# Designs tried in a protein design chat: VHH binders against Profilin-1 (pfn-1). Part 53

Target 1, 132 residues: Profilin-1 (pfn-1), of Caenorhabditis elegans (q9xw16)
Amino acid sequence: MSGWNAYIDTMTAAAPSIKRCAIVGAADGSVWARTEADNVFKASEEELKTFVALFNDVTQVPAKGADIEGVHYVVPRTEESLIFGKKENTGFFAVKTKSAVLIAVYEGPNEVAAQVRKAVESMQTYLNNAGY

## First folded at step 9 (VHH)

Design wa4 (from w25 with L103W; framework vhh_6fv0_2)
Fold by ESMFold2-Fast, scan of step 9:
Structure wa4 (fold): chain B 132 residues (1-132), chain A 126 residues (1-126)
Amino acid sequence: as target 1 above (132 residues)
Amino acid sequence: QVQLQESGGGLVQPGGSLRLSCAASGFTFSTYDMYWVRQAPEKGLEWVSTISYSGSNTYYKDSVKGRFTVSRDNAKNTLYLQMNSLKPEDAAQYYCAKDYDIWTGYFGSSPEFDYRGQGTQVTVSS
């Protein structure tokens, strides 16, 4: 494997409880890579443009929530480069790097959510160190 | 406290098989994704395999695909790695982990917070 698909493969190996994930451009929400087939990440390009723009002011996000794949998530709080949401037994973690936004949708108990967050944040650090 | 105890290693000839076990205690095993990692002499830690908390999804290092099979028994709090067609390059100390970071190669995401068992040694030679 080469290109950004290798990072999707590593991300799913790092946290196999991720159901769907994507790497998108931070400036425009363009898809660089995403899970496919039975686990296809279904967000439209318009939705992704809107989503990445949330990182321009994350303090407003908890009041409004966030939409991913047409699903509205409650966002309980944010950090400067992290937006995460929960909806019953599902959730997501999204982190911003210099050039990209990583989005991972998962399903499972709290322990799994913690492992998914760890994997997403570790990839964020890795990509930032690589200049992305 | 979290405890992980590996077993099942040994000496085999190239082409041989071994089944490793990892007995887990001190946490709710069935709610964690689990990892097998290994470290050969004079080399860093390398990820070998991952299994989801339910056992439904498995992932493998390219060089072991088709030869190794990870599985788990949540009722027994036990993780397994079936290793077939072993090669000299597979010789290493094998560890199981619930806090392994594939991106950094560290347990617990950093060297300061590593947690692993003592591992089980796999030697492949004639």
Scores: ipSAE 0.523, ipTM 0.779, lowest interface PAE 1.9, mean pLDDT 87

Design wa46 (from wa45 with Y107P; framework vhh_6fv0_2)
Fold by ESMFold2-Fast, scan of step 9:
Structure wa46 (fold): chain B 132 residues (1-132), chain A 123 residues (1-123)
Amino acid sequence: as target 1 above (132 residues)
Amino acid sequence: QVQLQESGGGLVQPGGSLRLSCAASGFTFSTYDMYWVRQAPEKGLEWVSTISYSGSNTYYKDSVKGRFTVSRDNAKNTLYLQMNSLKPEDAAQYYCAKDYDILTGYPNYFDYRGQGTQVTVSS
């Protein structure tokens, strides 16, 4: 591995409908890697700290929704290691591994969302198998 | 039901060009990201390029950046790969794919619908 940015590149190559994404520490929301330049993932330190804390009790999230990059998303349901949200034609998938949280913001219809989810969950499996 | 038909391969000299096509049917082409992958006789499958459902985002394997251009025509349900400045290392069977497995970096074998088109680069 040449660093965490290689995983960002792999994920966006597999699902180019991902507009912005990041890999952050599960304990504190610290950014390990993110898309940059024209596709910079803009979530603040405070927002990411709040976001990763949602994984401590995902059952409360659908009632409140979730905020990413200052955008409030409706969260229809959660799974133990998955939070996803939707707002109009945009959405996100966030998955927790042993040490990290992967967040991918995408744009497109439901068929595209399914491909983004597949890419994010495949990376989650890969990282868990790699000890992360 | 889902069918992918590749064409456009052939024999070319180093530095030459080819344009590959992939005719898609059996699914709503305009809502899927599409992929080009290749396999040389002595190597495994390798990803070459990706294009978003709308055509607005494209990604390429490092070794083909600047030489290959992926595009699509959603009205014709067709995916293209323009290959310029071809090198002997580009010789392979080329496939288009609707599904991509990020864990392995390859298309899922069970969802492989194309027969491929052969590209030979001879000096």
Scores: ipSAE 0.171, ipTM 0.586, lowest interface PAE 4.3, mean pLDDT 85

Design wa5 (from w25 with L103Y; framework vhh_6fv0_2)
Fold by ESMFold2-Fast, scan of step 9:
Structure wa5 (fold): chain B 132 residues (1-132), chain A 126 residues (1-126)
Amino acid sequence: as target 1 above (132 residues)
Amino acid sequence: QVQLQESGGGLVQPGGSLRLSCAASGFTFSTYDMYWVRQAPEKGLEWVSTISYSGSNTYYKDSVKGRFTVSRDNAKNTLYLQMNSLKPEDAAQYYCAKDYDIYTGYFGSSPEFDYRGQGTQVTVSS
């Protein structure tokens, strides 16, 4: 979808530790926008459909983890409309809005994860307020 | 109310084995996922392993996969970590936790009153 790439640019500018990210449809995992070229977000349509379905019951996620870009992440716990995972120096934050799911994959220690989470949650708030 | 007591640490040579235990009380152990975390000198807390509340699902830090095995006995309110083929990089204070926040690398409690135990020291040296 046209125009959604501006939100990707905003998130990556706000948190330089974000390596790849995407905005996808909450109902079907369809890609609205994602990082491209050297930072291309590589998740398949099938993987994204499976991933967004995790938000139907986030309490089940810690038992099985989550797969993003073919990488299995440990999800120790979830929060309301938030799934996150960590695998050594690699991690992700995914948040659900009314109609979208934002996914950000980052690299760095836990101290930089806070900046990534803030960027993702700020965009979540903005999109929810915009009716998305 | 929540109490976690770790034991089983000690000094081993590289390639050695240790079995850590965590005795839990003050909460319904069988309904919580449990975690092993560690802190090496001059380093922050690192997540090591997770076991689901039922014991059916286990997860590990990549560097310990194949060497460490987490398990639990819900009837005894006890969590275990079997550590084989220990390496110098595994030397750390090991803690069990029920409220580990992987996002911040800390327990979900005040630093002064963490609901983690006091930990058990693992030293790997010849």
Scores: ipSAE 0.000, ipTM 0.173, lowest interface PAE 12.7, mean pLDDT 81

Design wa51 (from w25 with D99N; framework vhh_6fv0_2)
Fold by ESMFold2-Fast, scan of step 9:
Structure wa51 (fold): chain B 132 residues (1-132), chain A 126 residues (1-126)
Amino acid sequence: as target 1 above (132 residues)
Amino acid sequence: QVQLQESGGGLVQPGGSLRLSCAASGFTFSTYDMYWVRQAPEKGLEWVSTISYSGSNTYYKDSVKGRFTVSRDNAKNTLYLQMNSLKPEDAAQYYCAKNYDILTGYFGSSPEFDYRGQGTQVTVSS
């Protein structure tokens, strides 16, 4: 199988302000693909299992925040299929599709955050339309 | 209003070099990722290169790796593409762009590039 790495490559080329990203299974948080080498996405399988379970009830997330790669993020609000967090100049966007969760970690100002969100939401739409 | 103006194209012999520039205005250039795309006379739009807002990360189409270098000067609101070892297949209208649409999941012929300028023509003599 050519695998899910092509989608990681597409996302990073589309939004190079993404520092690290991954595509994981929505049911169990299993890693399908992630950035590697110098920008390796380091979240453990246990952390990802906990993280994807947040999508079962996103309304609870702003009260407690979310952990990605051992970093605790403040989650100011959520949408049905979107969790995003901030910690000073860093942040993440995570979106759920039918069968996957896309997670992208970035660093930069609000304009950078907006570009990362656009790229993640575009990929979410593409994957949903493709049946994922 | 977003404005992008490309320049630096021209006629060059195979193996020659050109440096393209893109002058940006109407937005905070230093906070946006930028793209170079091209369109050959009988082909669709083709993604060439991407550079992050800070200049720290660059990405290239496989066929131009090692020959093209993208860079930017955020103080001057200018994007550059240094093209070395030019080949006939590099002949195209070159555009800088502020957005790249990943909806189709393809590079090369994707027509969904947004906020591109008027372009600058690159011709490589036989």
Scores: ipSAE 0.350, ipTM 0.678, lowest interface PAE 2.5, mean pLDDT 85

Design wa52 (from w25 with D99Q; framework vhh_6fv0_2)
Fold by ESMFold2-Fast, scan of step 9:
Structure wa52 (fold): chain B 132 residues (1-132), chain A 126 residues (1-126)
Amino acid sequence: as target 1 above (132 residues)
Amino acid sequence: QVQLQESGGGLVQPGGSLRLSCAASGFTFSTYDMYWVRQAPEKGLEWVSTISYSGSNTYYKDSVKGRFTVSRDNAKNTLYLQMNSLKPEDAAQYYCAKQYDILTGYFGSSPEFDYRGQGTQVTVSS
């Protein structure tokens, strides 16, 4: 049993428009916890290792976009510790902490995206304050 | 402005059932995730259940899972909570809310809301 599952439960409870999400190691993309069953987060180890490496220089990401679960997302812009992408009615927010990267995939309009972003940034703040 | 009006509370015996309703106005109800939270005298506001904007995803506090069912009718701007097999520990003022701080609510602190309604009382006694 992973203690990290409680954080996934917290995020999805607060923002149930998150379709799938995961908490992964910032250094290697190793999965600490993820959504399962009907909401299983499907990214491979290789894909996640590639994804977390994007945080080494977020300014390069808008030129190439980002791949999550085999889906290519357009990344319109980035912030220091935030990458977000959009593809039609779906999107994602990913934030980096000291030790982790949180990834949340959602479906819906801008109002839904705003709720998901708030949840992801709240968890980012909590984990940073907890030393993660 | 944003308004949320809860109803359906009352007095029931242990094992009884109630259906709570929340009528929403002043925002585009169909694009917001919605929450049920409750306040018992010995606790702060605690999260009970959430439902996604479309109704496709639902989540529940462990102690109510299997007994409570959240649903919504976006055409009527109404949120529902069906409560079955009610226990004395479920007695509380129940509120609907359109957003809350996830960390504060989940880790045992009182949740912080963007907005919540006036609430409806649920009493469970013999």
Scores: ipSAE 0.263, ipTM 0.665, lowest interface PAE 3.5, mean pLDDT 85

Design wa53 (from w25 with D99G; framework vhh_6fv0_2)
Fold by ESMFold2-Fast, scan of step 9:
Structure wa53 (fold): chain B 132 residues (1-132), chain A 126 residues (1-126)
Amino acid sequence: as target 1 above (132 residues)
Amino acid sequence: QVQLQESGGGLVQPGGSLRLSCAASGFTFSTYDMYWVRQAPEKGLEWVSTISYSGSNTYYKDSVKGRFTVSRDNAKNTLYLQMNSLKPEDAAQYYCAKGYDILTGYFGSSPEFDYRGQGTQVTVSS
């Protein structure tokens, strides 16, 4: 019963360029934890249900892009259990575990994007190994 | 030192075909995903296609899927876009751009705001 916000805090400490992030249920997009207050993650429940369903076939995502917080992102490619998008100097990384999807929205140049990706993938590995 | 040189654009009739080329130099072409992006005069840059560093995976904007084919020749450091069944909505300046680098995990360019050549003009009219 430790609360999922500890994992949010770990990711944001590892990659300070993460502006907003969330951990949501892979089956339904229900929010388990998200950044709050000045960094509140603003995606609606309906948007998150649509977003997590993209992981049912990631190969179809680059053709249509993805929407997070009402912003449409170009998705240039996907990898197994990973969707990443770009829009100007902002972007996101989203990774699927057994039971969860982790979403991190960041702002900054390409060097920053690599740091955010590493933080999100490290947490994905940890949660998968923990059975989540 | 990084250079990308696009070519192959021109004027075609609706339903026509063009083959674009992008000659790359100054970086390890074979480790980078590559993008094709385009811009019409009153629009922002829009992503058109991605090809993975190995050529094994290709991705397309929904409106061009089935009509455009991206390919690459890593031995020649060249990226291609075969465009068939061209429509007036495809008229734009086309650019190639460096994408994701498999060795470093960094993106070379974002498709929405960056390009690395003067591009090649595609005009579709009767």
Scores: ipSAE 0.011, ipTM 0.395, lowest interface PAE 9.0, mean pLDDT 83

Design wa54 (from w25 with D99L; framework vhh_6fv0_2)
Fold by ESMFold2-Fast, scan of step 9:
Structure wa54 (fold): chain B 132 residues (1-132), chain A 126 residues (1-126)
Amino acid sequence: as target 1 above (132 residues)
Amino acid sequence: QVQLQESGGGLVQPGGSLRLSCAASGFTFSTYDMYWVRQAPEKGLEWVSTISYSGSNTYYKDSVKGRFTVSRDNAKNTLYLQMNSLKPEDAAQYYCAKLYDILTGYFGSSPEFDYRGQGTQVTVSS
């Protein structure tokens, strides 16, 4: 829906260090909105279905890691509604709301990662408060 | 301590141009995303533009797209805003900011941000 693109635009404006991001359905991994063109988020729906299922038990994720866009990330730890991963100079933050999962991929040092995390968690709070 | 010092504001006629600068110190400028925000008389703070730490990604408020260009010089710890085709609606105190919560501004709440500058005033004469 075009409405969901406004959320992607807000996230990228708040944290322009985000390379690619998407908002997907928590139940099935269906894409509601994603970055496009030169910054297209290119994970398959099958991969996203697998990824969102990780939120059913986040405590198991650090032992396995996580795959996004065909890249395997080490997940050092998780929080109840947060999965984050690292691979060299790249990383991701993913947060679950009632109905959605937000995924943001970034590249850069720890200061960049901290900025991306803040944007993703702010959006998570907003969507939860809006009933999503 | 983070310090941000804006300059380059002034009085200009509609259609004119100004270039704003922001001198940054007290943090590793090259690793932080930077923001331009403004406040017009009797109005709240308004996000104007964002630039990524590397300068590769830029974003703009819809009403300034095509007229304003944000840039940065990481070697000089300086952020810039080139403003062309200025309109009376652009008249405001302009601030540079290191951290900005754009989410609350987009969704109808007053935005929060971390800035230490005095701002620089832009006036567009009728």
Scores: ipSAE 0.212, ipTM 0.602, lowest interface PAE 3.8, mean pLDDT 84

Design wa55 (from w25 with D99M; framework vhh_6fv0_2)
Fold by ESMFold2-Fast, scan of step 9:
Structure wa55 (fold): chain B 132 residues (1-132), chain A 126 residues (1-126)
Amino acid sequence: as target 1 above (132 residues)
Amino acid sequence: QVQLQESGGGLVQPGGSLRLSCAASGFTFSTYDMYWVRQAPEKGLEWVSTISYSGSNTYYKDSVKGRFTVSRDNAKNTLYLQMNSLKPEDAAQYYCAKMYDILTGYFGSSPEFDYRGQGTQVTVSS
C-alpha cells in the first residue's frame, strides 16, 4: 500500500491533460495528496479552506466564481457535489465525497474537459464506495 | 462513426524494433488523449502508454519505459508507438484506444474504453 498519492498518480495517468490536482479534506481543506515538483498544486491552506466551504451551498458559487491557486475562475453552474470552472483554455473540476474534495486543474478544449470530468467523477465514485 | 485502424506489427527477434501506427477517423482526433494497450495470449488487457491530446504529456508502463516512445501527428490523425529493444514478454496484440469513460475498475484493473481498434500482432521470436 502507498497511501493517497497513488490515487493522484492513477488520476493523472488516466487523464494526462490534468496539469495539477489534489485530494483534500472536505471539512477543512487539509491536503491529503497533491501533484508535486514541476506540477505542484500551489493552493494555500487558507484558499483551500475557503474553497471546500463552497460545497456548503454550491448554488451561490456561480455569482462570485472560485479561486484556485490564486487564479479566479468563472463557474457557469454547479451540481450538488460538483463545482467546475473555466478561464479561457484552462479549467478545473472539483467533486466532493463523504470525507474528501478532489480538485483537478487542466488545460485544453471541451473534449479534454469531458475526459477530465469523467476521471474525477470515477475517482469520486471509488472513494465514496470505499467510505471516504 | 469512430474508427481506429492499427498497423505495423510483425515478427521480430529479441532486441529488434517495430513502429506501430493507428489511423483514426470519425472524431476530432486532436482533442482526445490516446492510448496503446496490449493483450498477450491467456492474459488480460494491459495498458502500455498514454499520450495527451497535444502530444506534450506521455506516460508508460514501467516495463516498457525507456524502450517505447508514443507520439502523434494531429494533422494526419495518426498515433504511433516506436518499440525498441523488444523482449519476449512484449509479444501481444497491440491496440490503440480512445477513452470516453473511466470506470472505477481502472484504478485497480485494465482501463475501460469505448473504442478500440482491431489490433496488430507483435511476435518476438525466441
Scores: ipSAE 0.022, ipTM 0.438, lowest interface PAE 7.7, mean pLDDT 82

Design wa56 (from w25 with D99Y; framework vhh_6fv0_2)
Fold by ESMFold2-Fast, scan of step 9:
Structure wa56 (fold): chain B 132 residues (1-132), chain A 126 residues (1-126)
Amino acid sequence: as target 1 above (132 residues)
Amino acid sequence: QVQLQESGGGLVQPGGSLRLSCAASGFTFSTYDMYWVRQAPEKGLEWVSTISYSGSNTYYKDSVKGRFTVSRDNAKNTLYLQMNSLKPEDAAQYYCAKYYDILTGYFGSSPEFDYRGQGTQVTVSS
């Protein structure tokens, strides 16, 4: 790989129903890499700073939902390092590693959601093993 | 029972073309992203191409980009791979898969994938 953009490319190839995705810093929401051009991930760094702070206490997130790219998502479930958001036929998976948060926005049915989750969790495992 | 049946392989000369098909049954084909993977003699499994459930998004291994085209017909539960300008390095057993973990393959682990077919053999020689 030649940088963080290669991880974005690999993740979208692994789950092509991902519409937009990003890898951001867990401490501050700074963007390390994101999809670009026609698939640009549109969240501001202020929104991302707020979003990554949700991982400080994921148990509160289902009651409030989560905002990504100015869109409010219902959060039907969280796990220690995972937030799943849903809005109609779209959704997102966000997972936290030691130093990063991976966010993937997708469109499709539940089977696609399961494939997107697998791709995001696979990347999470890889980055954790690499010390990120 | 998930079943995937590949066909369309054969022997071609360098620069030739083949169209592979994968007939799917036992699951709702139209709701899954699908994958083509291949295995050359004495090599590991290698990701070739991915297509989204709707057919709107496609991705390719760099070495096949511009030569291979993946497509699907959800009404027929069939996945296709059109292979043009075939090279000797494309010779392999080709499999379709309901899921292929490209990321575990990337860092050297055996990828997780789901296929039920025997694959279809592509040989490129003159």
Scores: ipSAE 0.477, ipTM 0.764, lowest interface PAE 2.2, mean pLDDT 86

Design wa57 (from w25 with D99S; framework vhh_6fv0_2)
Fold by ESMFold2-Fast, scan of step 9:
Structure wa57 (fold): chain B 132 residues (1-132), chain A 126 residues (1-126)
Amino acid sequence: as target 1 above (132 residues)
Amino acid sequence: QVQLQESGGGLVQPGGSLRLSCAASGFTFSTYDMYWVRQAPEKGLEWVSTISYSGSNTYYKDSVKGRFTVSRDNAKNTLYLQMNSLKPEDAAQYYCAKSYDILTGYFGSSPEFDYRGQGTQVTVSS
């Protein structure tokens, strides 16, 4: 009944350090839910399609980096279902589930990054267990 | 090392107000998101509110929206919860927490938090 917006609301309440985030389709980058208003996640359709395709071979991503909301991030390393990046005082964590990709953008020190990663990974675990 | 000390609870009539405080020490308060949680005597832990490390983002349990306001003073290492229009259902022991797994509770598991103080008791007479 609540739709995908309830997952965004729960994730941001758990990690309010998240500046902007979205849940998108793993196959096509279509937006299922995202933060809105003053914290609107602004990635274009084309950018998201390109971004989710990075999960087809994450081992190539550290050499190229990744673009989110028109910002190029350095990606220091990847795991099979995790891409994360850093650009000055901002960063992101993106995780892939069976059907979705969760993307969270944050700003702040390493303690903030750790809290955001925990929230994104917790949601990934839940969605995978729910069959998504 | 981490210490959290709550204060400001008490007995109020329905419709009354209280302001809770939480004094934090033993960690860099200004770099952590903070949480208010509560527990009534025969109920589980319930998330009430969250505030980001900078104070820019706040979130609330649906039943307290518009009545409670969370804030922080990073220079004083202090977290606050202003509680207005108190209802009997708000009666509980209130705790501040440095880390709270709201997502665990949302997913149907008992949520946990790393550190809490002794809490401060809020009683609403009816």
Scores: ipSAE 0.320, ipTM 0.675, lowest interface PAE 2.9, mean pLDDT 86

Design wa58 (from w25 with D99P; framework vhh_6fv0_2)
Fold by ESMFold2-Fast, scan of step 9:
Structure wa58 (fold): chain B 132 residues (1-132), chain A 126 residues (1-126)
Amino acid sequence: as target 1 above (132 residues)
Amino acid sequence: QVQLQESGGGLVQPGGSLRLSCAASGFTFSTYDMYWVRQAPEKGLEWVSTISYSGSNTYYKDSVKGRFTVSRDNAKNTLYLQMNSLKPEDAAQYYCAKPYDILTGYFGSSPEFDYRGQGTQVTVSS
C-alpha cells in the first residue's frame, strides 16, 4: 500500500457515516493519518496521548468517560481492545491493534453506530493480520 | 424481512446509458448507508459505489468515477445508479446491497452483506 492515508480513504468509503477518523500510534498517540479539510479530525497530540493510555486499563474508563476533540463522552462499557462513547446524537468507536489505535467519530442513530463499529472492527482485524 | 429489488438493467452498446433502481423494504431505509456492487463472470463481487444514509456523501470505484452517479430518494425508499458512457468492462450482474463488511473487498476479498437483492443484468455489446 502507499501509506496510511489509503486506510482512512478505505474506511470512509466503506462507512460513509463516519464523520471524522484517525489512525494513531498505540504507544504515544502520534497521528499516522486522519481525515482532513471539511472532515478534519481535530484532536491534539496531547489529548490523543491521554486517550491511547486508556487502553492500559479499559476497566477504569466507564467511571471517567473519555475525551475526543474536546468533547466529553459517556462510556457505558468497554471490551479488551474496544472503547466506545456516546454524547446525545454523536459518538465514537476506538479499537486497539498491535501498534495502532483507530478512532472514528459519527453522528446519527443506533443503525449508524452499528455500521461504524463494523467498519472499525474490520480494519482492526485487517491491520492486526498485516502485523500492525 | 429485508427486501431489495433491482431493476433497469439491459443490453446497451458501448457509450450507452442505463439507470438502475433498487426498491427497499423491511427496514428503515433512511437510516442506512447503501451500496452498489457488481459481479462479472471471471471475478468475485466488487464494490462500485457507496452513498451515506442522508445522501450527502458518495464514493465510487476509480474506474467508474465521472461516469456513474449514485443517488437516493428516502421518501420513496429507492436507491439509484445512473450509468453513462458504459464500457464492455462494466458488463456484470448489479446488486443493491446493505453490507456489514466491505473493507476486505478493498484488500483482496469479496465484500460481505447483511442482504442483497437478486440483481439486474447489464450487458454491453460490441
Scores: ipSAE 0.160, ipTM 0.534, lowest interface PAE 3.9, mean pLDDT 84

Design wa59 (from w25 with Y100F; framework vhh_6fv0_2)
Fold by ESMFold2-Fast, scan of step 9:
Structure wa59 (fold): chain B 132 residues (1-132), chain A 126 residues (1-126)
Amino acid sequence: as target 1 above (132 residues)
Amino acid sequence: QVQLQESGGGLVQPGGSLRLSCAASGFTFSTYDMYWVRQAPEKGLEWVSTISYSGSNTYYKDSVKGRFTVSRDNAKNTLYLQMNSLKPEDAAQYYCAKDFDILTGYFGSSPEFDYRGQGTQVTVSS
């Protein structure tokens, strides 16, 4: 539903370096909300289904990387509920909650990455507390 | 104070072998996962290999699997990359790096220090 777009707006307000982001179902990668128009998050249903399945065993991800919006990212390491990657000046942070996966794609110098991670983790905490 | 010093690069013919070393100092080497990354002219950084802090788990870029072997000696604070059956596509400046920096989203970066050493050059030509 459209109500989930308020969470997208909150994340992008907290970290303006987020270029595109989405909230998707953890079980199937179904899109609950995403950035639109000039900032449309372009991942296909098939790609998102594959991506969220990575959280079933994050220890395997560094060996093969991760694909988002047709871009292959290097993922040097993971944490239990966090996958993040880099490709040149572009990167992403993805966090899993009880029912959702939040994905934020950013572009810019390394000093903005910490701000993006903080925004995504803050939303992860909020959604977990809300039962998602 | 964190320092990473790569060595072992050079010129080899296709099919040749090289062994790279990375001497680490200024941090507790045995508690960090370590990485090999490379950068060819006019290209961005490319991840090559990861080794866990204990040495128990190793990971490789698909194009180097079966040809490259990462290892470490925690008693000597040294990381290694054995490169066999080298191809022209492997030619690059090779860097070692500390664990991926969680706050910046980059390879083992630190606000006080470079996240990698100066690198060692690998050239593959006939």
Scores: ipSAE 0.000, ipTM 0.196, lowest interface PAE 13.7, mean pLDDT 80

Design wa6 (from wa1 with I102V; framework vhh_6fv0_2)
Fold by ESMFold2-Fast, scan of step 9:
Structure wa6 (fold): chain B 132 residues (1-132), chain A 126 residues (1-126)
Amino acid sequence: as target 1 above (132 residues)
Amino acid sequence: QVQLQESGGGLVQPGGSLRLSCAASGFTFSTYDMYWVRQAPEKGLEWVSTISYSGSNTYYKDSVKGRFTVSRDNAKNTLYLQMNSLKPEDAAQYYCAKDYDVFTGYFGSSPEFDYRGQGTQVTVSS
């Protein structure tokens, strides 16, 4: 099958510890796909627009942190196309491609975080290679 | 094997100063970014400051910017936080953390974190 929901399914199959995730437009934060039903990603349109704009200057993010689904996360540092945050046992990874931002929220120890990061970065590589 | 030991906390009056230290062992200190995080009794863990592995780049939480200075001595495997103009809002248990995973930035008091020390307590009386 095809469509952006298939990529959500691929990421969650690769890292079952992802609690919620979404693929959003890099320019405006518009939702292309998100986890559904009991795992629905709950960020508002305003929050997502603010969040994707952080990729315009990631160097400012560690001083302010980042908000996802109304939760404020500490962002200890950033990479050019990667923002990650922590709040106790919860966290997120967000990666930017040419046209999209992938956001995955997880809960668990550092080993879980590492698996989620790998899944998100693998999808980032795949989408960039596909021209997205 | 990997150990982080904080010290230098204490009781100080508003407007006072403290210098925190973190002694690191069991890893190549000079190749890791280091972090200061704090937790007040009624609040969650919050990030305070980051210093790059070389010491060339520093970052601060907005509320401490201009008052706190992070530094490191790679020859001594020691991380420092100079805290000036302390406010009651700065009272917390302070921890140092190693960036042992460049992509996760995992912090806290959870057993999953790479914390070994008890942290160092900062109390600001008003």
Scores: ipSAE 0.000, ipTM 0.175, lowest interface PAE 12.3, mean pLDDT 80

